# Ledger of designs, part 30: VH-VL binders against q9p5m9

Target 1, 257 residues: q9p5m9
Amino acid sequence: MAKVTGLPEFEDLHTKRKWMLNHMAAAFRMFGRNGYNEGTAGHVTVRDPIDENTFWINPLEVPFSLMKPSDLVHINSDGEIIGGSKMKYNTSGFAIHYEMHKVRPEVICVCHVHSIYGKAFSALGKPLDMLNTDCCVFYNNHGIYFDMDDVISMPEEGRRTAKGLADYKAVLVQNHGIMTVGTTVDEAAYLLSLMERSCQIQLLIDSATKVGERKHVHPTRAKAIRENADNPVGLYTAQQPNFLYEVACSNGELEII
Below, E stands for the ipSAE of ESMFold2; O stands for the ipSAE of OpenDDE; V2 stands for 0.75 times the mean of E and O plus 0.25 times the DockQ between their complexes.

## First folded at step 13 (VH-VL)

Design G3 (framework fv_ebronucimab; at its last look DockQ between E and O 0.07; V2 from the best seeds 0.00; counts 0 for: pae E 17.6 > 2, off the site)
Fold by OpenDDE, look of step 13:
Structure G3 (fold): chain C 257 residues (1-257), chain A 124 residues (1-124), chain B 111 residues (1-111)
Amino acid sequence: as target 1 above (257 residues)
Amino acid sequence: EVQLVESGGGLVQPGRSLRLSCAASGFTFDDYAMNWVRQAPGKGLEWVSGISWNSGSISYADSVQGRFTISRDNGKNSLYLQMNSLRAEDTALYFCAKEGFSYTEWGSYAFDYWGQGTMVTVSS
Amino acid sequence: QSELTQPRSVSGSPGQSVTISCTGTSSDVGGYNYVHWYQQHPGKAPKLLISDVSKRPSGVPDRFSGSKSGNTASLTISGLQAEDEADYYCSSYTSSSTYYVFGTGTDVTVL
């Protein structure tokens, strides 16, 4: 059973890499389970623990629900495949994510999907309101990227997205979807799912305004919740049920390291 | 250029009603919460009412609760304040004020643009 | 509390620094970093001067600064100029029955 108390420690970085890749694959399987797969859209990048100038990314043609650690592609900062499955990956996606990794060195994982409610909500061009306690981890902790008017390079899009992300854990990209970051795959993946659910909830609430007025969590409470919830250990722990579920369903393809 | 133009003010007797309007331009109106703030002659600012971008959240000062109704028409870029059962103490210059973009919650961001106000005088 | 407490008036000579205090409670100034300052010249609408305790909007000179300690926020005007003569109001989000509360206002006079 996976440890839920604290982050695991590894004496060997190769073991840590294996750990990261299993959790990365599990995250994709969770995304698949939640219906986030949209063609070849959606990417997760993870900074390699051994060579920190390199990254792991998902291949284009593997459904999220079928993702295995061995499917993941190891690439350098120039986007060249240097290991892993050697399958094709979304080079544009990496270009965007790389810019985020550059400006946020502490970020180990960047998650991006084209999920239904993230896309829908992002089309409104508005930030999330604090309408429940669960979403308060995003209190003053998420941004928006609005500038989609021009045809720009992928690196430039990455830079602009990163600007919207600022020091936050998530960014809503207008008419596009959501992106999250974390110091672990599990943190970023959990936050992505949480952001998606938060978008769904707000859309439901906003659609119900004819029935009643929506109420916000008070900023004092929201801030307190964010301060408590926005920590690497807690967010990692929050993902473990999902991780363990995927392991249990993987028929041995995922391992608890 | 952001512009807010209030109208509808005037002289009324106590107990009567008045409807204020605020015409907004120069920004995406339905992206922002809007507020009414009033200032009695020679006095300070008093928040009156606020409404979120989609009218999903509405709030009033205790002093006007039950008497005033705030509303908006995003298709017309307009903010309204229906004032019923007016009192002498409601005499004030009424400003419409735009909130800045709120990232976390409605009613927390500063008012980054103000109209010039419309004067309401309640007197017998 | 219906209003935040400000000094009625503050004065200074050109070039001097003046500070305006805004005192509230843990339900407003002390509870949030959503304290804002507005400048209002006679016969004019208020203008946003400082947002979120210390942030300056575009066009606001850097001689205006804001801070907060406990339940008291402060606006400091350094290098006081004649055009700074105006009324200044603080405001804050409040967890009370209203979303916003304003300060009582401070008249700044340049001697």
Scores: ipSAE 0.000, ipTM 0.477, lowest interface PAE 14.5, mean pLDDT 90
Fold by ESMFold2, look of step 13:
Structure G3 (fold): chain C 257 residues (1-257), chain A 124 residues (1-124), chain B 111 residues (1-111)
Amino acid sequence: as target 1 above (257 residues)
Amino acid sequence: EVQLVESGGGLVQPGRSLRLSCAASGFTFDDYAMNWVRQAPGKGLEWVSGISWNSGSISYADSVQGRFTISRDNGKNSLYLQMNSLRAEDTALYFCAKEGFSYTEWGSYAFDYWGQGTMVTVSS
Amino acid sequence: QSELTQPRSVSGSPGQSVTISCTGTSSDVGGYNYVHWYQQHPGKAPKLLISDVSKRPSGVPDRFSGSKSGNTASLTISGLQAEDEADYYCSSYTSSSTYYVFGTGTDVTVL
């Protein structure tokens, strides 16, 4: 079936926007189901397919698990609400995300959540070790943002975060959490869940060092796995079971376009 | 031309500290893991410590764990070894060595370039 | 930290072949093809001679060859020449948190 095995194509960009907003809402529901929610924390930005200098973001107070396409907020590069639900949103979060969209025009989606294992691992100030094959998508493909200044503007915070992201798919934000990017909502969302699980697995392995020695995936093999796994169509496809599950659970609030 | 130049060796009393430096040129330093290897007079090679390109993975030989600290400054193309609580058995010629493998260019873990070494003598 | 076992010395006449063994475990030599050989002349830094069991870097004469079987790697010098008189060390990547281990070293003498 087409919706499981490939990126859809759209003749009408308004239909593409509708598809994107349904996938964005589903990603939030998946994040909520996985426990990545924390109060009003966490935000996803998606570049608009019609006006690529504008973005969509989640509203501040709608629960991840209840997100609908109609809840999403349309904003311009200055942070002004120009459409969508017109609800209040996290302006500091957008300022940070915007810097990544600005320096990397191909990035459609930026995800950030305050998930438990991502936060815990980010406090160590180190990159993930390649301790399982699934984590190898992040081999030489994730960075670290080290907070060096406690008083800077949000745009400068965003520029420093973008420096840590570099040309990679993910960045560990020290003492804060994880951030992923993608050319689709589904790619970025799947990578976020994968990085959270990779952080969890490494923390468990490190806590078990008295039980046995750690064994790494060797760098030669890790690079080969990354080259195969860092595939936008493949990562989009990997997210489709989550998307379809959230649609099925949505009581018609999400649609397959 | 790849060059690795060690410095900072000398004669020092037990219990004191030294800091070794290795200045790198002729390659993209930021792409490669770096290592320290030592050789006591008349003895074989002993791996001391290694550090990944971004300092994210650091390893030490058991004989130096807790006393030596490896670091790098990619902005200055420099590798360092801080040696504390020096002992007579640390007396050796200390080599800086570059791995052939990088995250951007696949190669072997072999040490494809070595410096000429800097001598550390720990004697009372 | 363990060492890989090599013979203390080997010798041969010019034109003969000598073989140096390097014995480890399934966690290093036996488990991976990341076994390397270095040549060191007196007073000089080591030079990479063989990488990844059997690969010869540019500039290394074809009389040097490497192989392994089980937990033992071997360096063979065919057609021994006077300049081959040197110390030879193997090394291996290991599956522990330790990054590298070296062999005990072998003194090759050309008679």
Scores: ipSAE 0.000, ipTM 0.406, lowest interface PAE 17.6, mean pLDDT 87
ESMFold2 (binder alone), look of step 13: mean pLDDT 90; pTM 0.929

Design G4 (framework fv_ebronucimab; at its last look DockQ between E and O 0.02; V2 from the best seeds 0.00; counts 0 for: pae E 17.1 > 2, grease 19.9 > 18.9, off the site)
Fold by OpenDDE, look of step 13:
Structure G4 (fold): chain C 257 residues (1-257), chain A 124 residues (1-124), chain B 111 residues (1-111)
Amino acid sequence: as target 1 above (257 residues)
Amino acid sequence: EVQLVESGGGLVQPGRSLRLSCAASGFTFDWYYMNWVRQAPGKGLEWVSGISYDSGSISYADSVQGRFTISRDNGKNSLYLQMNSLRAEDTALYFCAKEGFSYTEWGSYAFDYWGQGTMVTVSS
Amino acid sequence: QSELTQPRSVSGSPGQSVTISCTGTSSDVGTYNYVHWYQQHPGKAPKLLISDVSKRPSGVPDRFSGSKSGNTASLTISGLQAEDEADYYCSSYTSSSTYYVFGTGTDVTVL
């Protein structure tokens, strides 16, 4: 776990917005780098720091790996584009995420991707086991949205997903993938990547059971780890190496604000 | 503090109906599955019915299927059990039970909180 | 609806260890790790004692432990104390007809 260094403070909310958008774009680039792209699936929503009734979302047509702050779309609660780029975005995705933002007002960022191991693990219809210390941030801190085999509206799917998320930081959507939330883009993005890796690790362990018994982190220890790890500053800090990597590789398209 | 308070129990004749209520507090009600479990006098526990967050998933024990209806009002933090066509074998203490978090598989959480129960007696 | 099979009664002296078995089928205990144990004192509501085969909720003494092998789950009470005298019920998720099934219950007596 990274040392807690604090979150940056901004005198101007416009600067904060710029900061958020750069980190948002970097998160997508990280997602792309990690192979989370699946067509036009996957999206991130971020509550605007100036007008908190509005959101930023990624466009459909931009690969994750090429995402720039200027590509991001500013939308209101009705889904109308009010700023940023004029590119099309996933309206269904926003509808789902908006429901999550409503029930969790403290959530600034919601991340969702159709990554390989998240999809695979979600098909098992079970939560993660605490099989390593890194995943313990999710100890009693992730949920599952079960597909009820109903044809439902996107807002209803959002509401149901939100129920699965509860007050947790992540939700496994059955036969679908991973969703994470955070008070910063970096928190949510880090948690998403961690959840994906955790799914991968468990699938590997489960496939190797013939060579040994699975060992779980003791619940008491897992709880202690979660209580320590599940803090906004620490999780933000944990994402910074990834952010800085993307900045370094961006050829000036991303900025450190 | 989590609290579950059952009500609506009483003495009824066979064939009659009764509606049980469970008032929940101390937690976000619509984030959890809720269940009814009953216990006949001097007997063991018997799962009766369960309902998901938004009532999208409902299940009943075979013994009550077609006669009992579970429902919830998330706006009122309340769970209900409509019991129709009551039989003598339905005589029991009826508990409201909240599901907790499950660590292994989806959809089968332990009941981490129970009410004190409400007694239903079906007798001629 | 099938019940999980428990011994009717188990007894032990203070300080001794007792084990309660809970036998199910491949539709419940044998397949899923959703085996839970509940303690119920006379005239009281059940209390969650062990969840997910072996996990202790906060406040449950470590003298209570759970395990599972095949179609049988077990609750072990070590260092038996007078206050442990109660009824104990296992439960499991089941893929057969209903979501949940309870064990027949075991009366634990401290001699």
Scores: ipSAE 0.000, ipTM 0.494, lowest interface PAE 13.6, mean pLDDT 90
Fold by ESMFold2, look of step 13:
Structure G4 (fold): chain C 257 residues (1-257), chain A 124 residues (1-124), chain B 111 residues (1-111)
Amino acid sequence: as target 1 above (257 residues)
Amino acid sequence: EVQLVESGGGLVQPGRSLRLSCAASGFTFDWYYMNWVRQAPGKGLEWVSGISYDSGSISYADSVQGRFTISRDNGKNSLYLQMNSLRAEDTALYFCAKEGFSYTEWGSYAFDYWGQGTMVTVSS
Amino acid sequence: QSELTQPRSVSGSPGQSVTISCTGTSSDVGTYNYVHWYQQHPGKAPKLLISDVSKRPSGVPDRFSGSKSGNTASLTISGLQAEDEADYYCSSYTSSSTYYVFGTGTDVTVL
């Protein structure tokens, strides 16, 4: 990997929490601006930097585009509200996300949305093809969860979803949408928007069949591109223009820490 | 400065083995695909073998398949070519070549740096 | 094993232009834009001259240019100089294998 500016460092973990919550709220505003909202669907969980067995999640009552750090809900591993806004949140969404945090302790953030192209592509039950260099970050780095028609508990649903995620950065949830993970909020959020656009581009290419045969990125090159692009610091950096834009649009409700 | 230094060539009888080494410096070795290219005296270039940065993708020219084995040790910044069952037609100058790669450099996957080569002579 | 076809030699006077062809197939030159050119002076290692059909690495003079049409790539040397006297090789990636193939080589003579 090229030399990059590192992530911000904090001596005080309370300052780090404030930083994470501002970035979490900004990610929601970006999702809202991009049209990834769908009623009360869509959830982001972030592991707390002070108490790593606790998590922050979005409330049901606040639109993505209006999210503030103070709206976010602090919950323990049993789903009990222990701080933050104390608003209602989607307990089923948390149960699913928690299984991923549990089996992959390094995952700080899990993002899930019901975005248009992610939903459309997930209905095909197949992985993305490597049709451009940008989507190659997902080469052998995304999975599929095939949503069975059986009735199971939410922890069991979470475990099945985690199996589809494996050690990857993303999973297409059949008939449902996109889920991404990251070691920062920014990494997971950037990957989510990138996967949504990758789904859009592939659907457009597939609809253009009369122009010619699709030209795939060769697997050897796709693997090399993925290894370079799947860089948590680089993906964090790639998200910063979006974060800064949302801060600028927030009328002081978001802060740069 | 990127440097590639080959070694291990020499005079050997047909049917014998040699192991070539290439010591790399001046770049992050484990980010790049590496290749061996040979040139028989007075002849053109012939690609021999290539290996991905993690050894997960390995390829060989038809002329050496089953006889040569490419490998790398990323801890030592070294590329290797184990050459078994050598034949007279394997006589050549063997170059170590770095394959260019960058997420930020659109479409640049050429052999951007070459060593000076190590001579292998297969003769009775 | 496949080879890309190049003329054995081309020549020109100082200041003239010469063009070297590199002809492959739909499974290599015709499929990918990973066509490269190398210059080799006698007794020296090859040097990358043109990458990705037409891109010049840093330090390569503007008189070298590349193009591609169909299954044929071309290297043009405009304004020939004595130092351009060397062997030139093209190479290409292929869609049906995981390896590169080189051209047969072209000896450029400056008269």
Scores: ipSAE 0.000, ipTM 0.406, lowest interface PAE 17.1, mean pLDDT 86
ESMFold2 (binder alone), look of step 13: mean pLDDT 89; pTM 0.922

Design G5 (framework fv_mosunetuzumab; at its last look DockQ between E and O 0.03; V2 from the best seeds 0.00; counts 0 for: pae O 13.1 > 2, off the site)
Fold by OpenDDE, look of step 13:
Structure G5 (fold): chain C 257 residues (1-257), chain A 124 residues (1-124), chain B 112 residues (1-112)
Amino acid sequence: as target 1 above (257 residues)
Amino acid sequence: EVQLVQSGAEVKKPGASVKVSCKASGYTFTEYWIHWVRQAPGQGLEWIGWIYPYSGDTKYNEKFKGRATLTADTSTSTAYLELSSLRSEDTAVYYCAREGFSYTEWGSYAFDYWGQGTLVTVSS
Amino acid sequence: DIVMTQSPDSLAVSLGERATINCKSSQSVLYSSNNKNYLAWYQQKPGQPPKLLIYWASTRESGVPDRFSGSGSGTDFTLTISSLQAEDVAVYYCQQYYSTPTFGQGTKVEIK
């Protein structure tokens, strides 16, 4: 992966907020473009840069592909709307994500979708195999949450999911889908799309085992790749082509800040 | 230094309950699973369950479900095992143990620290 | 649950000689994502709790003498004491922590 100069810096936190919200909206549009929409399922939470005890979340009824910064809902830790749009949002989803934010204070963004291959692969109840170099960012860097059959509160589900996430960047929720985290929206969003593609690729490979033997990336190499790839700047940079694409297609609804 | 210090020996009658404590120190109590394992005299090790102190979330060996209760007090960094409806076959040394882990350095998920054990004797 | 089976149940070895304990799991305890075997070995002396010796099948816990080594992968594992010392008299247990933790039945090591 090519070296990059760094993350954008902002002297004004309001400008930073605007930056974050545009990237958040762009992430949703990418999710929509990739077919991750499933009814009202799926949500992204972003910790506000001005009031760090508050969060932004997507509304329920806005298609991912149409998401605008102005559609995003600003909520406090109790789930009360304090700004942004006044549209309804997934309160259960927030309850789950909030527990993850509490356990991982450094996490700025939590992404969760009910995408096709994430759901399919998660039904197998196993971690990803390191079958290509791109997925090696998840080498010993993703978890699994298994306890979906229990009748528990949403906060408890969040805590359990957070336990599965541990200090990793992603968690496969069995029979549910993918969750990723990042220190930027772009990091989390890129990792989510990468995880989805990784699930797809493995399912393809597994389905082709009759015609060929699966080859794993060597653990030493996988570890080296993860150590190199799992950094905020690189992962942010990896999302920029997607961001710029969405900006270009947004007819001015998204801004480069 | 990581330490798990358990409560003292207990003698109980059949049908009674016992509550064993495990005080943790030397690490962040809420971040590590605490496991409970027992060992009958002259026998092997039997896993009872684990608790995640941060959330209070628990998982039990099916054998003990409904009879074992795991709790944790984060203010005192103490884990508890309560076993009810005691039977003679519950006579054993009960251990708490920490499941150690590292997220970045290929750390252990094995039981890296153990309490000294608590003998629970059930006799009529 | 994964069943752990050790062999032998007891072992008598002369001082300075090699002691070998085997452990089999009913299913693989190899984690495919990191290629680590979730297998541990413990030493337990009378009146003491188990002491962790080996984790990840072959990694020695800090402070454990070099004469202790673990090997194996998947379902078959071995603990080796290259040169048995008097202080090594104990019961040894294998454990998988890949899923719900389970222990082998233990192997008693004595001096011949």
Scores: ipSAE 0.000, ipTM 0.491, lowest interface PAE 13.1, mean pLDDT 92
Fold by ESMFold2, look of step 13:
Structure G5 (fold): chain C 257 residues (1-257), chain A 124 residues (1-124), chain B 112 residues (1-112)
Amino acid sequence: as target 1 above (257 residues)
Amino acid sequence: EVQLVQSGAEVKKPGASVKVSCKASGYTFTEYWIHWVRQAPGQGLEWIGWIYPYSGDTKYNEKFKGRATLTADTSTSTAYLELSSLRSEDTAVYYCAREGFSYTEWGSYAFDYWGQGTLVTVSS
Amino acid sequence: DIVMTQSPDSLAVSLGERATINCKSSQSVLYSSNNKNYLAWYQQKPGQPPKLLIYWASTRESGVPDRFSGSGSGTDFTLTISSLQAEDVAVYYCQQYYSTPTFGQGTKVEIK
């Protein structure tokens, strides 16, 4: 039986690539099931385990809910398609993601979606409040990118987004949505869904018109929770129920490696 | 060292087109914007447009939209300006320039390297 | 488009004296995200391309002598040459690159 906890180890990098692509496709299916898709918007890039200067990205026209490992596009740092499905992909989206990978070489996966609550909260220009234990993984661990202005340049937008991300795990991109990073696909994907839920919960709390005042998690406790929860193995493990569910629903199109 | 080397002077008749090249060396060509700027004799500087060689994305000054085409060839690290339907007022020196970016202080630091310029003369 | 207006159009300054060039933009070029003014100054000598002197309104490009300084914010900017030298005879341009890049009309600096 497949082990649902702990990070797998691979001696063969071709097997690691196959594992990664199945997890990437499953992340897309989870995003689609949760309604994070918006037309052709939204991208995931994953650094290739064999040639670390190359990346995998979703094609423009495949719905998130139907993503297969064979649909994924292999591209080099110059944006040339070098393998995979050879389908058209969003070059502007990759240019932005590439800036993240460039300034933080340890980042394997960058996720970005135009999900409803992420978009809504990002329009407010403020960070998440620590209103529950689960969102404390983002305590001093998420940034905000303001004033996205398309009149300057796309490389500048990527560099500004990377600045807002800093050494954190997530950034709220003003008027656009959520961007998360991880050392695995599963880490980044789990953080994305967690940030989306955190935005939703905070918007619901902030819209309440009741007499009572909300209670915050104290900063000392929030810091302690973050230090425990922000670890790659734990976040990978937290995503495994979602991965296994998508494999089970895929009718054999996804595999457990 | 960073260098931008442009193609030689051109003489064209009204209604013709011209294609000016700008070969980059000494840096990663795909990571920096290339701008095109012209200067008519005795006049100031006029921005034409930019291209991001990585993605091929472009933006044009409205004055030149429909007549100017910016392209880039990643395999030769060369950017191109093509200007069609030439008229005598297009007589100018055409420059390519790289837009610099600083990660240390975070932001664009304008056009740090310029090509030597290409004189385009439009006359009957 | 952001219009850049320089003053004066030309000036003559004695060797060793101070030269001051003003530049106004029709709207702010201060980018709030990084708190930088996207304003540059270039020097152009006859037969040469422009040379970058100052970026972000006040930051000197590497290799530029310390007699060149830039100041100002938002819409009003100044280039100062503290002690004019013979090699400083040129045309000077301000430029905004906050949006669609635009240049001032130029200021010719001469010795006299």
Scores: ipSAE 0.006, ipTM 0.478, lowest interface PAE 12.4, mean pLDDT 86
ESMFold2 (binder alone), look of step 13: mean pLDDT 93; pTM 0.945

